# VHH binders against q9p7q7r1507to1629, part 20

Target 1, 123 residues: q9p7q7r1507to1629
Amino acid sequence: SVLLAEDNIINIKVISRYLERIGVKFKVTMDGLQCVEEWKREKPNFYSLILMDLQMPVMDGYQACNEIRKYELENDYPKVPIVALSANALPHVVLSCKDSGFDSYLAKPITLQHLSLIISGIL
Short names: E, the ipSAE of ESMFold2; O, the ipSAE of OpenDDE; V2, 0.75 times the mean of E and O plus 0.25 times the DockQ between their complexes.

## First folded at step 19 (VHH; framework vhh_8ghr_2)

Design o2 (at its last look DockQ between E and O 0.16; V2 from the best seeds 0.00; counts 0 for: pae E 13.1 > 2, grease 31.3 > 24.2, SAP .682 > .668, placed apart)
Fold by OpenDDE, look of step 19:
Structure o2 (fold): chain B 123 residues (1-123), chain A 124 residues (1-124)
Amino acid sequence: as target 1 above (123 residues)
Amino acid sequence: EVQLVESGGGLVQPGGSLRLSCAASGFTFSSSYVIGWVRRAPGKGEELVAYIDPYSGYTRYADSVKGRFTISADISKNTAYLQMNSLRVEDTAVYYCARESIDAYSFTYGFDYWGQGTLVTVSS
């Protein structure tokens, strides 16, 4: 299953359509806090991939990713792949994602091909 | 064997137009690949000009060509195109077609296959 953290309705619609076409189950959360809470609620390895928008209300993607990584370490959880969804591909954003513990990164707008490539490589 | 073959380059005056083609073989545009055009001007590094998701139709352009260039793809022909209008002298470069692949763990966009390139010269 894939966990999507995205607050933009249009992006949710597009990414959901792509995930459906790829044939993977997924759940949508609207901010980083909801994403973290949802991920914690399930058993380890329940989600095989998290798609995390970087800019969200309440808690952004950087914070959410960091929280997940901390929780994994504290609870001896396996590391879940987390892919950042970014509005741009600027080097400092990429580095910030790496520093926050992201495994990969996709620049918006998200394409089916890019998403498929990520999923095929991770799942 | 994966191959990309560009064509359509040539000499054109400023303000003119050219249409580049990229014929792909060894894979299909519906096989989850992004096709991009990358140019290399004399004495300069590579610049991503545009790319397209042939299946979804999503396109992206460099700011330098936005509004002047149009990337497209014909899945039935397994061919991508770059329509270049309002050409400028600074558009002079070798234009390469490339298949884009994302490294899932390196945070990098990569082009795993390239064409041989086609020269576009914009000169009065």
Scores: ipSAE 0.020, ipTM 0.244, lowest interface PAE 6.2, mean pLDDT 89
Fold by ESMFold2, look of step 19:
Structure o2 (fold): chain B 123 residues (1-123), chain A 124 residues (1-124)
Amino acid sequence: as target 1 above (123 residues)
Amino acid sequence: EVQLVESGGGLVQPGGSLRLSCAASGFTFSSSYVIGWVRRAPGKGEELVAYIDPYSGYTRYADSVKGRFTISADISKNTAYLQMNSLRVEDTAVYYCARESIDAYSFTYGFDYWGQGTLVTVSS
């Protein structure tokens, strides 16, 4: 299963349609805190991928990624693939994502082609 | 055709300085690429010495060169530089300039184009 963290309803609709076309199961959360709590609620390998928007209310994507990585270290969990969803492909954004513990990124607007490639690389 | 051409290598004494240049052609420095300097010393594997994002100016350095080397870029000249100060015998290596594409599939090291290398020899 895929865990999507995205606060923009239009983006949620678009990404959800893409995930349905790809044929993967997914769950949506609308902020970083919800994402971290939902990921913790399930068993370690339940989610095979997290798609995490960088800008969200309550807890942003950088903070959420850091919390997940800390929890994995503290509990000796396997590292879940976390892909950042970014408003743009600026190199400093990509470097900041790497420093925060993200495994990869997708620049908005998200396309079916790019999303499919990321998911194929995980499975 | 993407090309990276290094220059500025040579023989220097310990404690000396050199400035390496990496002139890029076939692409323009942009938000899609970072530029790195990688060295290969005799009997050692590759070591990433420094890299720069020319768009933002963000830089990183290997611990072995921090405080002695400075990477920079001049977007208008499409050229990256490595200022090497306080050189030591252990810095002797062939230095390569390399380009990394920032790709949605990975944040890991993945240089796609390399220069021919420039030899730096530090010896008294």
Scores: ipSAE 0.000, ipTM 0.154, lowest interface PAE 13.1, mean pLDDT 82
ESMFold2 (binder alone), look of step 19: mean pLDDT 81; pTM 0.817

Design o3 (at its last look DockQ between E and O 0.10; V2 from the best seeds 0.00; counts 0 for: pae E 10.4 > 2, grease 32.3 > 24.2, placed apart)
Fold by ESMFold2, look of step 19:
Structure o3 (fold): chain B 123 residues (1-123), chain A 124 residues (1-124)
Amino acid sequence: as target 1 above (123 residues)
Amino acid sequence: EVQLVESGGGLVQPGGSLRLSCAASGFTFSSSYVIGWVRRAPGKGEELVARIDPYSGYTRYADSVKGRFTISADISKNTAYLQMNSLRVEDTAVYYCARESIDAWSFTYGFDYWGQGTLVTVSS
């Protein structure tokens, strides 16, 4: 299953429809804290991918990613793939995402083509 | 022809300082390229020590060197620098300057050009 963390209802609807077209199961959370808590609630292998918006209320995507990576290290868990969703595609933003522990990056607006490529495991 | 030439390595006591230079030719720092310093200690793997995007001035450091090392770039001299302060024995390594192309789509790192390396030895 895919875990989506996105606070914008329009983006949630668009991404959800893309995930439905691709044929994957998914769950939506609306901030970084909800994302971290939902990920912890399930067994380590339950979510195979996290799609995480960088800018969210309560806990942003950078913070949430850091929390997940810290928890994985502390509990000897396998590293879950985390893909950043960002409106800003400048090179330094991409580098910041990599340094924060993200595995990949998608610029908004998200397209079905790009999402399909990420889910198929093309890195 | 793209070239990177390191200088400034040497023997230094613990607590000392060194400044490494990386002179670049065949490309300009005001592009999409990132300059990295990578070190390899005897019997250890490669460690990316520091990165700078000369276009934006953005820098990142390995945890092992934060607060002690400073990377910088001088666009007019097409040269990057690594200021190493408070050196420790574990900083002993060959230090390489490398050019990195960031693939924004996939986070793919690719050091496509490397300097010859400069040896830094920290011993008491």
Scores: ipSAE 0.000, ipTM 0.247, lowest interface PAE 10.4, mean pLDDT 82
Fold by OpenDDE, look of step 19:
Structure o3 (fold): chain B 123 residues (1-123), chain A 124 residues (1-124)
Amino acid sequence: as target 1 above (123 residues)
Amino acid sequence: EVQLVESGGGLVQPGGSLRLSCAASGFTFSSSYVIGWVRRAPGKGEELVARIDPYSGYTRYADSVKGRFTISADISKNTAYLQMNSLRVEDTAVYYCARESIDAWSFTYGFDYWGQGTLVTVSS
């Protein structure tokens, strides 16, 4: 299963459509806090991939990623792949994602092929 | 060989409109690539103006052009477009069409192919 954290309705629609076409189960959360809570609620390895927008209300993607990584370490959880979704492909954003513990990075607009490649390599 | 060829640039008065075209060859518009328009104004760095996934139609715009510019793509013609309305003097630049490739695992991104650019001059 894939966990999607995205607050923009249009982006949710587009990414959901891609996930459906790829044929993977997924759940949508609307901010980083919801994403973290949903991920914690399930057993380890329940989610095989997290797609996380960087810019979200309540808790942004950077904070959410940090919380997940911290929780994994504290509880000896396996590391879940987390892909950052960014509106901009800027060097400092890429570096910030790497520093926050993201495994990969996708600049918007998200393409089906890019998403398929990531999912095929993880799932 | 992958090629991108821009056209449609020229001189226009403030408030005017232009439509740029980017004819792509050597590859087919698909979900594999993102097409972008990047401009370089005199004495300034490059600015990403707009991006489109030709396959999905998903678009993004720089704040500086949002509401004025529209990026689109015609898969049947393997051509991308930039409709520029309400042009301003600060829109003066060489406009480049570029294909973007992203490697999510290595955290690398960039435009792997560029056109030669087309000059847009907005002046009264």
Scores: ipSAE 0.020, ipTM 0.297, lowest interface PAE 6.0, mean pLDDT 90
ESMFold2 (binder alone), look of step 19: mean pLDDT 81; pTM 0.820

Design o4 (at its last look DockQ between E and O 0.08; V2 from the best seeds 0.00; counts 0 for: pae E 12.2 > 2, grease 30.7 > 24.2, SAP .758 > .668, placed apart)
Fold by ESMFold2, look of step 19:
Structure o4 (fold): chain B 123 residues (1-123), chain A 124 residues (1-124)
Amino acid sequence: as target 1 above (123 residues)
Amino acid sequence: EVQLVESGGGLVQPGGSLRLSCAASGFTISSGYVIGWVRRAPGKGEELVARIYPSGGYTRYADSVKGRFTISADISKNTAYLQMNSLRVEDTAVYYCARESIDAYSFTYGFDYWGQGTLVTVSS
């Protein structure tokens, strides 16, 4: 299953449609805190991929990713693939994503082709 | 041909300092690349201790070295540096300089070029 963290309803609808077309099961959360809590609630490896928007209320994507990576290290868990979603592709954003523990990066607007490509490179 | 050449390793007492250099050739470090320092202690996994994006001057550090290590770059010499202060026995490792490419749609999952490594030994 795929875990989607996105606070924009329009983006949720678009990405959900793409995930349905790709044929994967998924769950939607609307901020970084919900995403971290949902991921922790399930057993390791239940989610095979996290799609995480960088800018969200309550807890942003950088914070959420960092919390997941910290939890994995502290508990000797396998690393879940986490893909950042952002409208901003500036080099400092990409560096911050890598340093926060993201595995990949997708710039918005996300296309089905690009989402499929990045998923095939991880899964 | 892309090459990274490390230097500056050696034997140092706990609390001492070393400066590592990474001379790059075959590419310009300011052309959209991230330079990182990765260390590997004997019999242990790899740890990415510091990263720099020379074009924008952005840096990040592993928690294990934050406040003690400083990464920098001299674009005119095409060289990155790791200043290592307040060294501890657990900092003993082979230190590698590595390059990472940045791409908004398919960014590299790791470093694509590595140096040969330079040994840092922290011992009384």
Scores: ipSAE 0.000, ipTM 0.177, lowest interface PAE 12.2, mean pLDDT 82
Fold by OpenDDE, look of step 19:
Structure o4 (fold): chain B 123 residues (1-123), chain A 124 residues (1-124)
Amino acid sequence: as target 1 above (123 residues)
Amino acid sequence: EVQLVESGGGLVQPGGSLRLSCAASGFTISSGYVIGWVRRAPGKGEELVARIYPSGGYTRYADSVKGRFTISADISKNTAYLQMNSLRVEDTAVYYCARESIDAYSFTYGFDYWGQGTLVTVSS
């Protein structure tokens, strides 16, 4: 299963359509806190991939990723792949994602090919 | 074979306008690809100017060109465009059309196919 964290309704619709076409089960959360809580609610390895938008209300993607990584370490959980979804590909943003513990980076707009490749390589 | 061919460059005065075209072949731009315009000014590195996802119509622009440049695509012609208005001397560069590459795991951003480029010169 894939966990999507995205607050933009249009992006949710587009990415959901892509996920459906790829044929993977997924759940949508609307901010980083919801994403973290949903991920914690399930057992380890329930989610095989998290697609995390960087800019969200309540809790952004950077904070959410950090919380997940901390929780994994504290509870001896297997690491879940987390892919950052960003509005741009500026060097400082890319580096911030890497430093925050993201496993991969996708610059918006998201393409089906990019998403398919990420999912096929992880799942 | 995947190919991108730019056209429309030339000499223009400051404040003028140009429209660049990027004709794609060997693939369909509406098949989920992102097309970008990248420019290289004399003595400077590459700058991503604009990106478009033709299938969804989403666009992104560099801050340096926001409000002045418009990227678009005609699916029926398999062609992307860059409308450049209010041109400035600092817009002088070779403009390349490129197809976005898939390199997310390396945390790099790039393109896998490029055109030959078209020169845009803004001078009074």
Scores: ipSAE 0.015, ipTM 0.252, lowest interface PAE 8.1, mean pLDDT 88
ESMFold2 (binder alone), look of step 19: mean pLDDT 82; pTM 0.825

Design o5 (at its last look DockQ between E and O 0.09; V2 from the best seeds 0.00; counts 0 for: pae E 13.6 > 2, grease 31.3 > 24.2, SAP .718 > .668, placed apart)
Fold by OpenDDE, look of step 19:
Structure o5 (fold): chain B 123 residues (1-123), chain A 124 residues (1-124)
Amino acid sequence: as target 1 above (123 residues)
Amino acid sequence: EVQLVESGGGLVQPGGSLRLSCAASGFTISSGYVIGWVRRAPGKGEELVAWIDPYSGYTRYADSVKGRFTISADISKNTAYLQMNSLRVEDTAVYYCARESIDAYSFTYGFDYWGQGTLVTVSS
């Protein structure tokens, strides 16, 4: 299953359509806090991939990723792949993603080709 | 073989309009690729002007062209377009269309295929 964290309705619609076409189950959360809570609620390895928008209300993607990584370490959880979704690919954003513990990076607009490639490579 | 071929460039006065075309072959633009327009002005580096996901219709623009340029795609023709309105002298450049490629594991992205470019000259 894939966990999507995205607050933009249009982006949710587009990415959901892609995930449906790929044939993977997924759940949508609207901010980083919801994403973290949803991920914690399920068993380890329940989610095989997290798609995390960087800019969200309540808690952004950077914070959410950090929280997940901390929780994994504290509880001896397996590391879940987390892919950053960003409006741009500026060097400081890329570096921030790496520092926050992201495994991959996708610049918007998100395409089916890129998403399929990520999913096939991670899963 | 993947190919991109630009057309539609030319000389235009400030305030004028041009429509560039990017004909793709060797792949289907609606299969999930991002098509971008990149320009190189004399004495300047490359600037990503606009890009589109032809499947979703999602578009993005550089701040320098927002409100003036429109990127679009015709799936039936496997072609992307750049409608350029209210052209300025600083828009003078060679315009390239390119297909985006991402290496997600290295956190890098770019364009793996480019057209030959089409010259746009804005001059009074």
Scores: ipSAE 0.022, ipTM 0.299, lowest interface PAE 5.6, mean pLDDT 89
Fold by ESMFold2, look of step 19:
Parts: structure tokens; C-alpha cells; sequence
Structure o5 (fold): chain B 123 residues (1-123), chain A 124 residues (1-124)
């Protein structure tokens, strides 16, 4: 199952349609705090992938990723693949994602082909 | 073909300064690459200290060195620099210069070329 953290309703609809077409089960959360809490609520292997927008209210994607990685280390959990969703591909964004513990990165606008490739590479 | 040559290491007192150089050859540093400085201290693993994208000028630093170290690049000399100020004993390490390509859709990073390292010792 895939966990999507995205606060923009249009992006949620587009990404959800793509995930449905790919045939994967998913859940949507609308900020970083909801994402971290939902991930913690389930057992470690329940979500096989997190798609996380970098810009979200309450807790941004960098903070949320960092909290998940900290929790995994503290509890000896396996690392869940976390893919950043970003508006641009500038190097500072990519390196900030790496430091926060993201595994991969998708630049917006997200296409079905790119999302499918990322999911197939993880699964 | 691709080579990275570090220089500028040595012995320095706490509170002192040192400038490391990373001379690149076999590629142009501003052509879609990141140049990073990685250090290995005794008893510790590798730490990415700082990096620069010479094309854009964007930089990033480890929290342990923010405000004390400055990375820069001189494209005309195909060289990156690490200015290290307010040095502490814990900055003692072998410092390696490394190159990495940037991938817009995937950032599974791996430095593909490394220098031989330059020793920085901070001691009285």
C-alpha cells in the first residue's frame, strides 16, 4: 500500500487517478503531521512507499521525512521508501531531500509514466 | 580521465583557519555536477560536510559546520574550495573531494569520483 501526503486537491486527484490506473492501494493524507501519524499507526511493512510533497501546511515534507527516519532508528524499524514530490529540480532541493532521508524525487508535473517507473523500481 | 586533486591540508591550532582546494580535470565542474567535501574522522563514519553546484552557485552544509565553513567554486580554474574557519579539534579528519551527477527525476546519489584525501589536524 502507498501513502500519499499532498495538500493540493488538484494534485491529489491527479496522483490518485494515476495510482488507481497503476493498480496499487493507497491512502491520502493532507499534511506532514497526518502522514507521520498515519504511518506510525500501521505496522512497519504496511506501507511499501510514501509519496510526500515537500510543501505542506502544519509540517512540511522535510520535517515529516526526518521524523519518520528518526522513529525508524529509535525503534529498529526497516526504512520505508520515501519519494519527494517537488515543483522544481534545482540542486539545493535535491540535496535537502537527501539530507532529510528521502530515497527518490519526482518533479512536478508528475506523469503516469514517471510515477509508474518509480513504483515498479521499488516494488 | 576524471581526476580530483585535493590540497591545502595540514596542522592548525584550534580557532585557526585553513583553505582546501579541489582541482578538477577530465570534466567541467559547471556541467551538471555537484562537488562535495566528505570527511572521515578517527572512530567516525563519513560525513558530507559541504557541497556546491558550480553552475547555479547553490550550496549546502552539514549542521556541524554551518557558519564556520564556506564552499565555493572558481569555474575559470575548474576548482572548488572549502574555507574552514574557527576550527575545532573535532574537525580533525581526512577530507575528500568528490563528484556526483544530478538526476532531475531520481536522486539515488553516489559520488562516482573521489580524490585521495588531504589530512586536516586541529591540535595544540
Amino acid sequence: as target 1 above (123 residues)
Amino acid sequence: EVQLVESGGGLVQPGGSLRLSCAASGFTISSGYVIGWVRRAPGKGEELVAWIDPYSGYTRYADSVKGRFTISADISKNTAYLQMNSLRVEDTAVYYCARESIDAYSFTYGFDYWGQGTLVTVSS
Scores: ipSAE 0.000, ipTM 0.141, lowest interface PAE 13.6, mean pLDDT 82
ESMFold2 (binder alone), look of step 19: mean pLDDT 83; pTM 0.835

## First folded at step 20 (VHH; framework vhh_8ghr_2)

Design r1 (at its last look DockQ between E and O 0.59; V2 from the best seeds 0.00; counts 0 for: pae E 10.2 > 2, grease 27.8 > 24.2)
Fold by ESMFold2, look of step 20:
Structure r1 (fold): chain B 123 residues (1-123), chain A 124 residues (1-124)
Amino acid sequence: as target 1 above (123 residues)
Amino acid sequence: EVQLVESGGGLVQPGGSLRLSCAASGFTFSSSYVIGWVRRAPGKGEELVARIDPYSGYTRYADSVKGRFTISADISKNTAYLQMNSLRVEDTAVYYCARESIDAYSFTEGFDYWGQGTLVTVSS
């Protein structure tokens, strides 16, 4: 199952339609804190992939990723693949994602082709 | 050919300062590359000290050097710098300048080109 963290309802609708077309089960959360809490609530490996927007209210994507990676290390959990959803592909954004523990990123606007390629390489 | 040439190393007392430079040739600072400083102390492994994206100015530092070291870049001179203040004996190491490529779909590339290193010795 895929966990989507995105606060923009239009992006949620677009990405959800893509995930449905790809044929994967998913759940949506609307900020980084909800994402971390939902991921912790389920058993390890329940979510095979997290798609996480970088800019969200309450807790941004960088903070959320850091929290998940810290929790995994402290509890000796397997590392869940986390893909950043970014408004741009500037090098400093990419570097910040790498430094925060993301495994990859997708630049907006998200296309079915790009999402499918990322998912097939991870899932 | 890509080359990175470090300079500015030397002997300094604890509490002192040094400025390292890294002159790049064979490529220009651009949005595709970041520059890092990596150090190797005698008998220890490698530590990423600082990283800069010269295009955006984004920087990252190891916890061991935060507040004491400053990385910067001069695009017009194609040169990166590491200002090291409040030096400690533990900062003694060979300091390498390195280039890191940024891949849009993967974060798995490490540093692809390295300088020869410059020795920094902090002792009384």
Scores: ipSAE 0.000, ipTM 0.293, lowest interface PAE 10.2, mean pLDDT 84
Fold by OpenDDE, look of step 20:
Structure r1 (fold): chain B 123 residues (1-123), chain A 124 residues (1-124)
Amino acid sequence: as target 1 above (123 residues)
Amino acid sequence: EVQLVESGGGLVQPGGSLRLSCAASGFTFSSSYVIGWVRRAPGKGEELVARIDPYSGYTRYADSVKGRFTISADISKNTAYLQMNSLRVEDTAVYYCARESIDAYSFTEGFDYWGQGTLVTVSS
């Protein structure tokens, strides 16, 4: 299963359609806090991938990723792959994602081809 | 042809300072590239010391040099720098300047071009 954290309704619709076409189960959360809570609610390895927008209300993607990584370490959980979704492809953003614990990065607009490539390499 | 040329290395005592320069040619500093300093000490593997996105000024440092080294870039000169302060004996190494092109979809990190390196020796 894939966990999607995205607050933009249009992006949610687009990415959801792609995930459906790929044939993976997924759940949508609207901010980083919801994403973290949802992930914590499920058993380890329940989610095989988290797609996380960087810019979200309440808690942004960087904070959410950091929280997940801390929780994993504290509870001896397996590391879940987390892919950052960003509006740009600037190097400093990519570097910040790496420093925050992200495993991969996708620049918006998200395409089915690139999403499929990421998922096929993880699932 | 892409080329990176380091300069500024030399012999310095512990606690001293050096400033390395990396003159780039064959490409321009832009949002497409990251510049890094990588060092290789005698008998040891390579270590990424610092990275900079010249366009944004964003920097990242290895823990071993954080607070002592400063990486910077001058886009107008197409040159990157490494200011090394409070040098230690363990900083002795050949320092290389390297270029990285980051792909927004692969999220891969890797340098595709390297300079010839400049030797930094920290010794009493």
Scores: ipSAE 0.196, ipTM 0.597, lowest interface PAE 1.9, mean pLDDT 92
ESMFold2 (binder alone), look of step 20: mean pLDDT 81; pTM 0.820

Design r2 (at its last look DockQ between E and O 0.66; V2 from the best seeds 0.00; counts 0 for: pae E 9.5 > 2, grease 24.7 > 24.2)
Fold by ESMFold2, look of step 20:
Structure r2 (fold): chain B 123 residues (1-123), chain A 124 residues (1-124)
Amino acid sequence: as target 1 above (123 residues)
Amino acid sequence: EVQLVESGGGLVQPGGSLRLSCAASGFTFSSSYVIGWVRRAPGKGEELVARIDPKSGYTRYADSVKGRFTISADISKNTAYLQMNSLRVEDTAVYYCARESIDAYSFTQGFDYWGQGTLVTVSS
């Protein structure tokens, strides 16, 4: 199962349609805090991938990623793959994502082809 | 074609300074490319010493050189520099200038273009 954290309703609809076409089960959360809480609510390894937008209200993607990584370390959990969704591919953004603990990076606009490739490479 | 040419290496005493240069051609620093300095000491693996995004000025340093080395870039000259101060014997290595590749699917360790390397020897 895939966990999507995205606050933009249009992006949620587009990405959800892509995930349905790919044939994976997924759940949507609309901010970083919801994402962290939903991930914690399930057993370790229940979600095999988190797609996380960097800019969200309440808790942004960088903060959410940091909290998940901290929780994994504190509880000796396996590392869940977390893919950043970003509006741009500027080098400093990419470096900041890596430094925050993200495993991969997808620049918007996200296409079905790109999403399929990253899911097949992880799952 | 993309090329990176290092210069400025040599023999220096402990406590001394050197300035390495990396002249780039086949691409421009005004584009979104990250430049790194990687060193290899005899019998040891690679160590990423410093990296810079020339356009934004974002930098990162290895703990072993922080405060002593400074990476910089001159976009107008398409050249990156590594100012090495307070050099120590353990800084002895071949220093490579490299361009970092960005992977859309993972943040794997990878530089797509490398210079020839310039030897820095720190000894009395």
Scores: ipSAE 0.011, ipTM 0.256, lowest interface PAE 9.5, mean pLDDT 83
Fold by OpenDDE, look of step 20:
Structure r2 (fold): chain B 123 residues (1-123), chain A 124 residues (1-124)
Amino acid sequence: as target 1 above (123 residues)
Amino acid sequence: EVQLVESGGGLVQPGGSLRLSCAASGFTFSSSYVIGWVRRAPGKGEELVARIDPKSGYTRYADSVKGRFTISADISKNTAYLQMNSLRVEDTAVYYCARESIDAYSFTQGFDYWGQGTLVTVSS
């Protein structure tokens, strides 16, 4: 299953459509806090991938990623792949994501082809 | 042709300071490249010391040099710098500047161009 953290309704619709076409189960959360809580609610390895927008209300993607990584370490959980979703692919943003514990980066707009490649490499 | 040329290395006592320069040509710092300083100490492997995105000013440092070294870039001069303070004997190495490309898809990082290196020797 894939966990999507995205606050933009249009992006949610687009990404959801792609995930459906790819044939993966997924759940949507609207901010980083919800994402973390949802992820924690499920058992380890329940989610095989988290797609996380960097800019969200309440808790942004960086904070959410950090919380997940911290929780994983504290509880000896397997590391879940987390892919950052961002409006651009500027080097400093990419570096920040990598340093924050993200496993990959997708620049918006998200394409089915690129999403498929990410998922096929993880699932 | 892309070229990186380091300068500023030399002999310094522990606790001293040096400022290295990396003059880049064949590309502009306003582009989407990262500049890194990589050092290779005698008998050791290479270590990424610091990196900067000149366009944004974003910097990262190895833990071993954090608080002592400062990487910077002057876009107008297309030159990167490494200010090294509080130098230690273990900082002795050949210091290279390199252009880094980052693949956002895989987060694979690679340096595609390197300077010739400049020797920094810290000794009492």
Scores: ipSAE 0.049, ipTM 0.447, lowest interface PAE 2.7, mean pLDDT 92
ESMFold2 (binder alone), look of step 20: mean pLDDT 81; pTM 0.816

